VHH binders against Protein DOG1-like 4 (DOGL4). Designs and how they scored, part 112

Target 1, 232 residues: Protein DOG1-like 4 (DOGL4), of Arabidopsis thaliana (Mouse-ear cress) (q84jc2)
Amino acid sequence: MSKMRNLVEEKFLEFYESWVIQLELYLHQLLIAHNNNTMSETELRHLISKLTTHHKAYYTAKWAAIREDVLAFFGSVWLNPLENACSWLTGWKPSMVFRMVDRLRKSRVVLVEAQVKKLEELRVKTKFDEQKIEREMERYQVAMADRKMVELARLGCHVGGESVMVVEAAVRGLSMGLEKMVKAADCVRLKTLKGILDILTPPQCVEFLAAAATFQVQLRRWGNRRHYVTHS

## First folded at step 12 (VHH)

Design kc42 (from kc1 with Y107H; framework vhh_7z1x_3)
Fold by ESMFold2-Fast, scan of step 12:
Structure kc42 (fold): chain B 232 residues (1-232), chain A 122 residues (1-122)
Amino acid sequence: as target 1 above (232 residues)
Amino acid sequence: QVQLVETGGGLVQPGGSLRLSCTASGFTFSSYAMSWVRQAPGKGLEWLSGISGSGGHTEYADSVKGRFTISRDNAKNTLYLQMNSLQPDDTAVYFCAKWDEYLGSTHEFDSWGQGTQVTVSS
């Protein structure tokens, strides 16, 4: 219902604002750790664990919320217009993180040939999984335009209990399909992130996570400034 | 343009207290998270504490948790670090830091103060 949809949006907005604030504080820790060559492997792994736990918390909260209202994640009210414009199936495009990885090739912490080969293999696999999901989204969009959906749209112009029930059932089915697709995309995101972290050394993981967090926080700041200037 | 000025350092005996201040200018202070960082002689940079723009969220490194308190006064564009139960190992140059852009492959904070020296000795 409308009351439940409003509550889902409000609760996730509060969660996301807090989550991004914590991400920014973790980013500060990552940036300092990246510039500190005296940190032990245990200390670096502890920091990496904080970030992976933080990202898992995001997906735990997201999956609970999309079970209640998946449509809230398409054009999300907790994201600014720039963040929404850069979204692919309600989040970051999995292959995009390899641009952060490319930065490591030019850093002072050099990747060995074996790591480069594993990362390239992971990139190809990630792109394949991504394209598979894109084909599913295209099929979903085509199904929205099929004759049955067009007939339901026409029927929606008529007032009646039977018409309302049929439309509601169709919308419920569409929401379930979107939920499955969003979760599939999130699984690719998590597998890609884990794969990269498994290939990289702890110092390289810190640099990668710093790059990823920097991009996320900076994109939010750019979008918020542009929105303020535009609407001021 | 962006300026951060740290003050309040000095010589203090073990077990003593100091309050550091960081005065910020050239940006909307309340919109940025701020951190305190230190560098001891012969060691790398160590992150100590961070605070959100509103002041509603704080975090501390295990080495200072329970001894140091970070706070801010957004009306005065000032960040504080209250340091209690100081130990000789707290001897370092203390910096306040703000991050607001990506600095390529180095991944560095782009806004640093000049620092304030804290020396803990008897």
Scores: ipSAE 0.578, ipTM 0.825, lowest interface PAE 1.6, mean pLDDT 84

Design kc43 (from kc1 with E108P; framework vhh_7z1x_3)
Fold by ESMFold2-Fast, scan of step 12:
Structure kc43 (fold): chain B 232 residues (1-232), chain A 122 residues (1-122)
Amino acid sequence: as target 1 above (232 residues)
Amino acid sequence: QVQLVETGGGLVQPGGSLRLSCTASGFTFSSYAMSWVRQAPGKGLEWLSGISGSGGHTEYADSVKGRFTISRDNAKNTLYLQMNSLQPDDTAVYFCAKWDEYLGSTYPFDSWGQGTQVTVSS
């Protein structure tokens, strides 16, 4: 529809393709580090910092793009249908990363009790923050069905210039509400990621980040296949 | 089945150069990022460099940046590592690596080659 929307989508598509390619190269580094017992804590922290910076770069680019066109992130053209189907408010669901953390409990080197307690506290807080956002999304959807909005939609069907302007202003307001909710969800994602990395040792951080990157890269490969029959 | 074969290693003096090759078969080479990794005597595996499937994106470990160059020829299913300004610390067995669609808790090294020995000494 709008020329501005097309430019935002095209620019972010180019950014995202490059970002995912770099993530796969970082994944290779994480996998080697995970299988290397001779790396120093300084070397491991440097690698973890590269991944953290990479994820922050994604959110910096995303927030600039949603300011221009938040709707581009609901059913994104730079994501395949499988990636879009797995999205929760334009990204990964924060609490799902605790499934990856649960794999660390079954690793050769187990989590200490203090870490287990802190991770459970973080999981509970993350679930609470998710539920708060879900309630805000429900209220947003209800507000769209509000009597005044329903009346504006009816007027839009039999429009002169004045009614078009009123409807356009209402739609802009709705987009601003979505932008606020997407940013809130992204803040929960970043806080959850930081919280996990702060609790884990550097080797455990590498294992966690490798699991997360593997899932993200693999989901994209599965969804991009023309003949998705099985993963062997 | 996936097969990787590394060649090009040998004995070289400090400051010398070598070019390693890795021939791949059993998968769509251009669809996978590839890496070079090494194992020095008494040390674990060290990641050195990676290249995207198209060859458009490359990354290097700080220890080799500016000295090593990774490249690929997708028509020949071959990965290369040009090594310049070699140092005694570069002495290691060099492997090319590809990662499969494995979501388990551990990664097998079945997709790695047999390696090629590089020795840097006077």
Scores: ipSAE 0.589, ipTM 0.827, lowest interface PAE 1.7, mean pLDDT 83

Design kc44 (from kc1 with E108D; framework vhh_7z1x_3)
Fold by ESMFold2-Fast, scan of step 12:
Structure kc44 (fold): chain B 232 residues (1-232), chain A 122 residues (1-122)
Amino acid sequence: as target 1 above (232 residues)
Amino acid sequence: QVQLVETGGGLVQPGGSLRLSCTASGFTFSSYAMSWVRQAPGKGLEWLSGISGSGGHTEYADSVKGRFTISRDNAKNTLYLQMNSLQPDDTAVYFCAKWDEYLGSTYDFDSWGQGTQVTVSS
């Protein structure tokens, strides 16, 4: 096995394992905070800040890694098959977080009419941004197919030293386009997360973040259980 | 049948030390992150510290950072909290906890142990 071919995968696998372990410890803090009716707004905002900083750290690491090898994020080795099956452009689908928001309607902390209106407006905008990216991805895939066919035909005619340069240029162009789309998707994810947290009260933010972290941790546990049969 | 049993609490002078233990049964201990939580008189639950299943990753609340140390012995199914430089404000019932999922809009107290009382007083 060539270590050079998977350096990005090795580095990000190490980062991601540590990041998920920390997320689980933050989940414990969120669950306890939800059960505490005496925490100050300042204390709740501090906890929320820890989670937002943690998510920003993920995107900082991800963007550094995709600059080196964006393809490592399609069918990621640090994700189990279930996690990979649930991915939309290398991460969670932004509109899915509104399902977590809907769960708040069943909580002991009630959403007021003004919040419901703002959340609906944000949901519509998020869906619009998603569809824009999906159309861009479709255009990329069509262009990729046409470009690949042209490159393949040219390679068949010029199998000498020129072929390696042509292939490398094509691959570089494709990777740059894909990196741009992944970053666009990540920007929608971050804007959606920030938008929700700006609309919700601190107790509602804690419950929302707890629901989101629970889903992420549980999905990983379910996928690992399905893939690896271990008797207790 | 998940069971968590906390021991090691008691009366201690300010500046003193105590070591709490939590013995776990009914689940694969090494597969779960564990936390220490306390409840002081008239206050809600406060998260203090957490440790990954392997013990390789730990986290602390600012109120106890540098004074408390969380550790675990997976062979003995036991979680520990070493408490140093104890202050009167550390007086509380101490619980160990594990979480496998978010169960909706409420978090049931029956999801963790019975607790052990720590009293810091001259």
Scores: ipSAE 0.579, ipTM 0.825, lowest interface PAE 1.8, mean pLDDT 83

Design kc45 (from kc1 with E108Y; framework vhh_7z1x_3)
Fold by ESMFold2-Fast, scan of step 12:
Structure kc45 (fold): chain B 232 residues (1-232), chain A 122 residues (1-122)
Amino acid sequence: as target 1 above (232 residues)
Amino acid sequence: QVQLVETGGGLVQPGGSLRLSCTASGFTFSSYAMSWVRQAPGKGLEWLSGISGSGGHTEYADSVKGRFTISRDNAKNTLYLQMNSLQPDDTAVYFCAKWDEYLGSTYYFDSWGQGTQVTVSS
């Protein structure tokens, strides 16, 4: 298990470093496209598709890794402490992206009334889905505190193969429950992202994706600079 | 503060080659991804190629893939664009660009140099 956890962490760290580097290269493309009024709708859709595929690749890799070791995603070694502190169920909090959407109201490409209404409906739905997952996680934590602690405490008095099998089954059950919760949270993330992109025009999608990528890259840079903070 | 200076442009015949250079100063060059961008007469800005800070990852626009090669020398704070099989449609002012952290009234901005003119004609 310890070896498998180290292998999952090492493999995903390599993947994540490459994924973030590619995101920064896409950010450059988004910034240039945002400043280009002559780019065709087909060209803009192609760029948006590259970002959508890139995010899909992240979840494909994450879900494969979680099947092997979901606990690697709680306190991830490929994230700096600031990124980990800002994490909600192993990733970004879905409702947070609507703060980036609010910036579009001040952009050159202003939202029309019909889009504002659809975005507000999506915001409400996203918040509702978040709260459902938070309640499920609370129930899961209560179950962990009650049954796992009692069972493990009792089994601490035993030795031999029977105790090992019971503890192993309990740990597998806990891991499966966490995997289900993380996947549920990721589904809300993907539905929220798709919903926003479906409502926005291609130029607005480019601006939104640029804002999201900028925040992600900048948060990583800020966290990596924390050692320059002087304590008195 | 951040300075980017492009050189290497000029007049070249179709099918010819040019090598552009961009010298960077005022920041830790190896910590930033860099891009090449161009602007043709009567057109907006077109992204051409990008390279990661380490040089380990590169990406190209379909219009230049297989003809242009981006590279960097971090010891010399220099970015390069090797352009082969040049076509009349490659005529443009070429810029190197760096994404900058938010510093002004806008949410974010990109920084680029003075540009270097490339003209492909017979």
Scores: ipSAE 0.577, ipTM 0.828, lowest interface PAE 1.8, mean pLDDT 83

Design kc46 (from kc1 with E108S; framework vhh_7z1x_3)
Fold by ESMFold2-Fast, scan of step 12:
Structure kc46 (fold): chain B 232 residues (1-232), chain A 122 residues (1-122)
Amino acid sequence: as target 1 above (232 residues)
Amino acid sequence: QVQLVETGGGLVQPGGSLRLSCTASGFTFSSYAMSWVRQAPGKGLEWLSGISGSGGHTEYADSVKGRFTISRDNAKNTLYLQMNSLQPDDTAVYFCAKWDEYLGSTYSFDSWGQGTQVTVSS
């Protein structure tokens, strides 16, 4: 008997596949813009706006879905195993994007000292927010372990309906805490992206967004190729 | 290994139509999004339109929206651009382009065709 996907998983799988296809089409536009010295600031800002709107749409859909079933985002069926292995609290680790920013120092449009200083300040703030979330998660896991021990002990003393009710209550508690942590992590992601885009010039924003989209599409393609090579 | 060959360009009068084709080989065509890009004499590259691997999603630059239609036939490994209501400023070399998902890339298309010349004049 194969396990059926729940409605949240099916709906988000459909959304995510469409979202990634659109991201690849935006990547093509970013690659052309990056290699075109004749685009106006207005044209570049319009393209950047399309990407920021696209990313906001992702978080709008994600937050609606995690409100219904946050556990669907841990080991997501719409992500291949490689994408899942690279996840930090159901998405990319916020501080990793500064690795992509470091590559801008070698681009044709160099960062000025004022930008370097603001990016370093943002990097430090992002790392602090990231570590704060990790501490909150650790604290939550410790509390859940204590609660789980007590509930499991009680479960061992009862039969049937009492056991089911205790397990359901524990799962609801876990889901509520995870939802808060995932939303906190996503807020750090969005603040970090906005912060970087606010510091960079439009041509630098295009290069940064191209780097980010390239990594995301690349990771998906690598994971998918491995999957289809496996005969199972 | 990867080859992209554009055909269908030529001289056409303002208001005329042309259909460009791009024949692809050396990769699994249906697995890649494809774009049409043009370069007018002395100017940079301009992205015109893109289509997903399945053909289910299309995008157009504002300059060509409503006049150009992108499509693909995955059974024939061929990408198309139907161009209607052509204007003198559509004069350019037209390229089809594929981006390889290779992480070592310099944030540019890795595979281009040689292009096909479109000239719109009376």
Scores: ipSAE 0.619, ipTM 0.848, lowest interface PAE 1.7, mean pLDDT 84

Design kc47 (from kc1 with E108H; framework vhh_7z1x_3)
Fold by ESMFold2-Fast, scan of step 12:
Structure kc47 (fold): chain B 232 residues (1-232), chain A 122 residues (1-122)
Amino acid sequence: as target 1 above (232 residues)
Amino acid sequence: QVQLVETGGGLVQPGGSLRLSCTASGFTFSSYAMSWVRQAPGKGLEWLSGISGSGGHTEYADSVKGRFTISRDNAKNTLYLQMNSLQPDDTAVYFCAKWDEYLGSTYHFDSWGQGTQVTVSS
């Protein structure tokens, strides 16, 4: 199991590094598009589609990986310590995205009344969905404590191969529970992202995606700089 | 502090080739993705191609895919754009670009040099 876990981590590390590199190349395209008022709606929608497809590819790869080893996503080896510290249930916190939207509204994005109303409705629904997942995690943690005590008690009464089988079955059950919860969180992330993109115009979508990608790329750079900036 | 200098432009006939160079200083070149961007007379900025810090990943705009090749030499802090099968509508000022940090209030473009002029005509 441990060897298979290491292989899953190595494979996803390779995938994620490539995925982030491609995200940075898409960020360059978004930044140029944002400052080009001559692009057609068709060209802007094509670029937005590239980003949407890229994010979907991430979740496709992630869900395949968590089926094998969901624990690899808690304190991931492909993320630096700063990225891990900013993580909520193995990824970005959905409601945080609305802070990016609010910042853009004050600086560059001009929204009509209908968009403001829809964004507020989406924000409320997103926070509600987050709270449901957090309550589910609380229940999981309580159940985990009870289950661990029961499994430890049973292990104390058995020896040899039978004890190993019981422990492995329990660990598999716990991992399946975490997988369902992580997928639920990812579904809220995807619904939130899609919801925002559906409300915004193509130029506004480009600016929003540029802001989101900039934050992700820079958070990675800031965390990585900690390593080689140390001096005396 | 960040300095980018583009060279290699000039006058070329349709169907001709040019190789542009961008020499970088003031930052750790191999740690940053780089792009080539152009601006034709009376038009906005058009992104053409990007390359990862290691050179392992490249991306191209549909308008130049198959005709242009982006590459880099990290030992020389130099970015290249090989342009083949040039057409009159490739006439533009060509810039290399690096994206700056999302600090202060908003994300922004990094400074690029004065560019290099490419003119495709008879």
Scores: ipSAE 0.560, ipTM 0.826, lowest interface PAE 2.0, mean pLDDT 83

Design kc48 (from kc1 with E108G; framework vhh_7z1x_3)
Fold by ESMFold2-Fast, scan of step 12:
Structure kc48 (fold): chain B 232 residues (1-232), chain A 122 residues (1-122)
Amino acid sequence: as target 1 above (232 residues)
Amino acid sequence: QVQLVETGGGLVQPGGSLRLSCTASGFTFSSYAMSWVRQAPGKGLEWLSGISGSGGHTEYADSVKGRFTISRDNAKNTLYLQMNSLQPDDTAVYFCAKWDEYLGSTYGFDSWGQGTQVTVSS
């Protein structure tokens, strides 16, 4: 790798590569299930459960890793430049998944009026929660520009035990603030995914999960071929 | 153009074994996860097994776990399915499949072959 990696980055890189490979194998199962009208509700629910468990495993691993080094998730070494460019607070932007829901609604998917109403209510709530986090991010960025932080950055240029300890304490404080913010964003992501799956029928859940996984795997492949993307 | 050609099917008695092959061309084989799927008479497509591009990761449907083994030879651009302890309900047309990369695709494997027929009976 062109970037020097610490232990957290090495461990999460190994985890994430395995996690994405497994996601692609689940995607194959979702695509076949989507094209099969003879699957029972029990079989569809089992497949949906596999995907739900897989996503929970990601957030369990992520939250353990950000406790050790949240900054590893800003400009992550396990993500290509295109994936990093599309990140909002170290992950997907919650409102983006409703674009996938909208495409499903415009297909031959039969959504009853009650589902449409609940999805619109969820969309509004998700957008509100997203904007709330964006305001918190803005306040965090303003606080980083505070005179105290500017002074600590200046002191960091001087080699001395007292100055070094003060700078390290300040950096740790900044990391803790980012960790809290990333976890808040991840909670909105999880609430949004759960909300959508709770509203949709099992066949509709399979279609939604297939769309989401397709976008994630496709974005990774496009970014890995970035010379074509950059010049196209 | 992406081409997938399945071979190795045939008539086999219950409890027998068959090895299916899928020869791939028109894409970088080692960069793509591959799957085996089947379609029994009068039924929809059933996903059986999948393997990562490197071959390091495999998954199986509960109906075939312990009986079927998926593998690949990237130097030969070939995917395999070793089928053991075959049952009459394994009778189907077997296809190898690759995920379509196009954003405009409507959730489909747009690139699989014509399939190979497996019949488990006398």
Scores: ipSAE 0.616, ipTM 0.843, lowest interface PAE 1.6, mean pLDDT 84

Design kc49 (from kc1 with F109Y; framework vhh_7z1x_3)
Fold by ESMFold2-Fast, scan of step 12:
Structure kc49 (fold): chain B 232 residues (1-232), chain A 122 residues (1-122)
Amino acid sequence: as target 1 above (232 residues)
Amino acid sequence: QVQLVETGGGLVQPGGSLRLSCTASGFTFSSYAMSWVRQAPGKGLEWLSGISGSGGHTEYADSVKGRFTISRDNAKNTLYLQMNSLQPDDTAVYFCAKWDEYLGSTYEYDSWGQGTQVTVSS
């Protein structure tokens, strides 16, 4: 079991390092595209598609990994301490992307009133979905501390047989509950990203994706520098 | 003090080849992903290719896939672009680029060289 968890952590660390390196190369493309007003809509949509495919690949790999060991995603070894400190249920908090959307309004990109209205509606729904997940997490934490779980912990013994099976079933139940919650949070993330991209024009999508990737890559750079730099 | 110097451009006939070099100084070269970007007459900036700090990951624009190859020599602090099967539409000033910091939609912090001119004509 512990050997399986070590393998999951190693495999996802390798995947994530590669995934972030590729994200940075896509970020270079987005930054150049943002400054090029001669790109066709087809070219812009192709670039947007590369980014959406890249993010979908992340969730495909993540969901496979959490099925094997969801606890690896709480305090992940492939994330630096700053990235871990900024995590909400194993990833970015969905409503935070609306701060990236606010940057669009402060740049050369102009949002029309209809887009502003749709984005505000999406923001409200996203916050509602976040609160629903947070209530589910609170209920989960209460269940973890209830009398039945205390009783199951008492059955943790070195003898095999019936007691071992009951403890294993309880641990599996806890892991399945966390997996369900992480997947629910990831679904809110994906819905929020898709919703924003559906509202924005292709040039605005490029700027939004550039802002999002910039935050992710730059946060990693800041955290890596801070973590490994000695004070003196 | 970050400095990037591109060389290797020139006049070449259609179907010809050129190898561009970018010599870097003032930073830990192997720690940064690098890109090649060009600007053709009457066009905006076009991203062509990128390479990770280690050289293990590369990416290409569809317009140059199969014709251009990006590589780096971290011991020499040099980035390369091998350009084959050159076409008149490849006529542009070619830049190597490194991003010092990513600043959302402002995109102000980049380190670019002065560029090297490639002209593809008969």
Scores: ipSAE 0.673, ipTM 0.868, lowest interface PAE 1.4, mean pLDDT 84

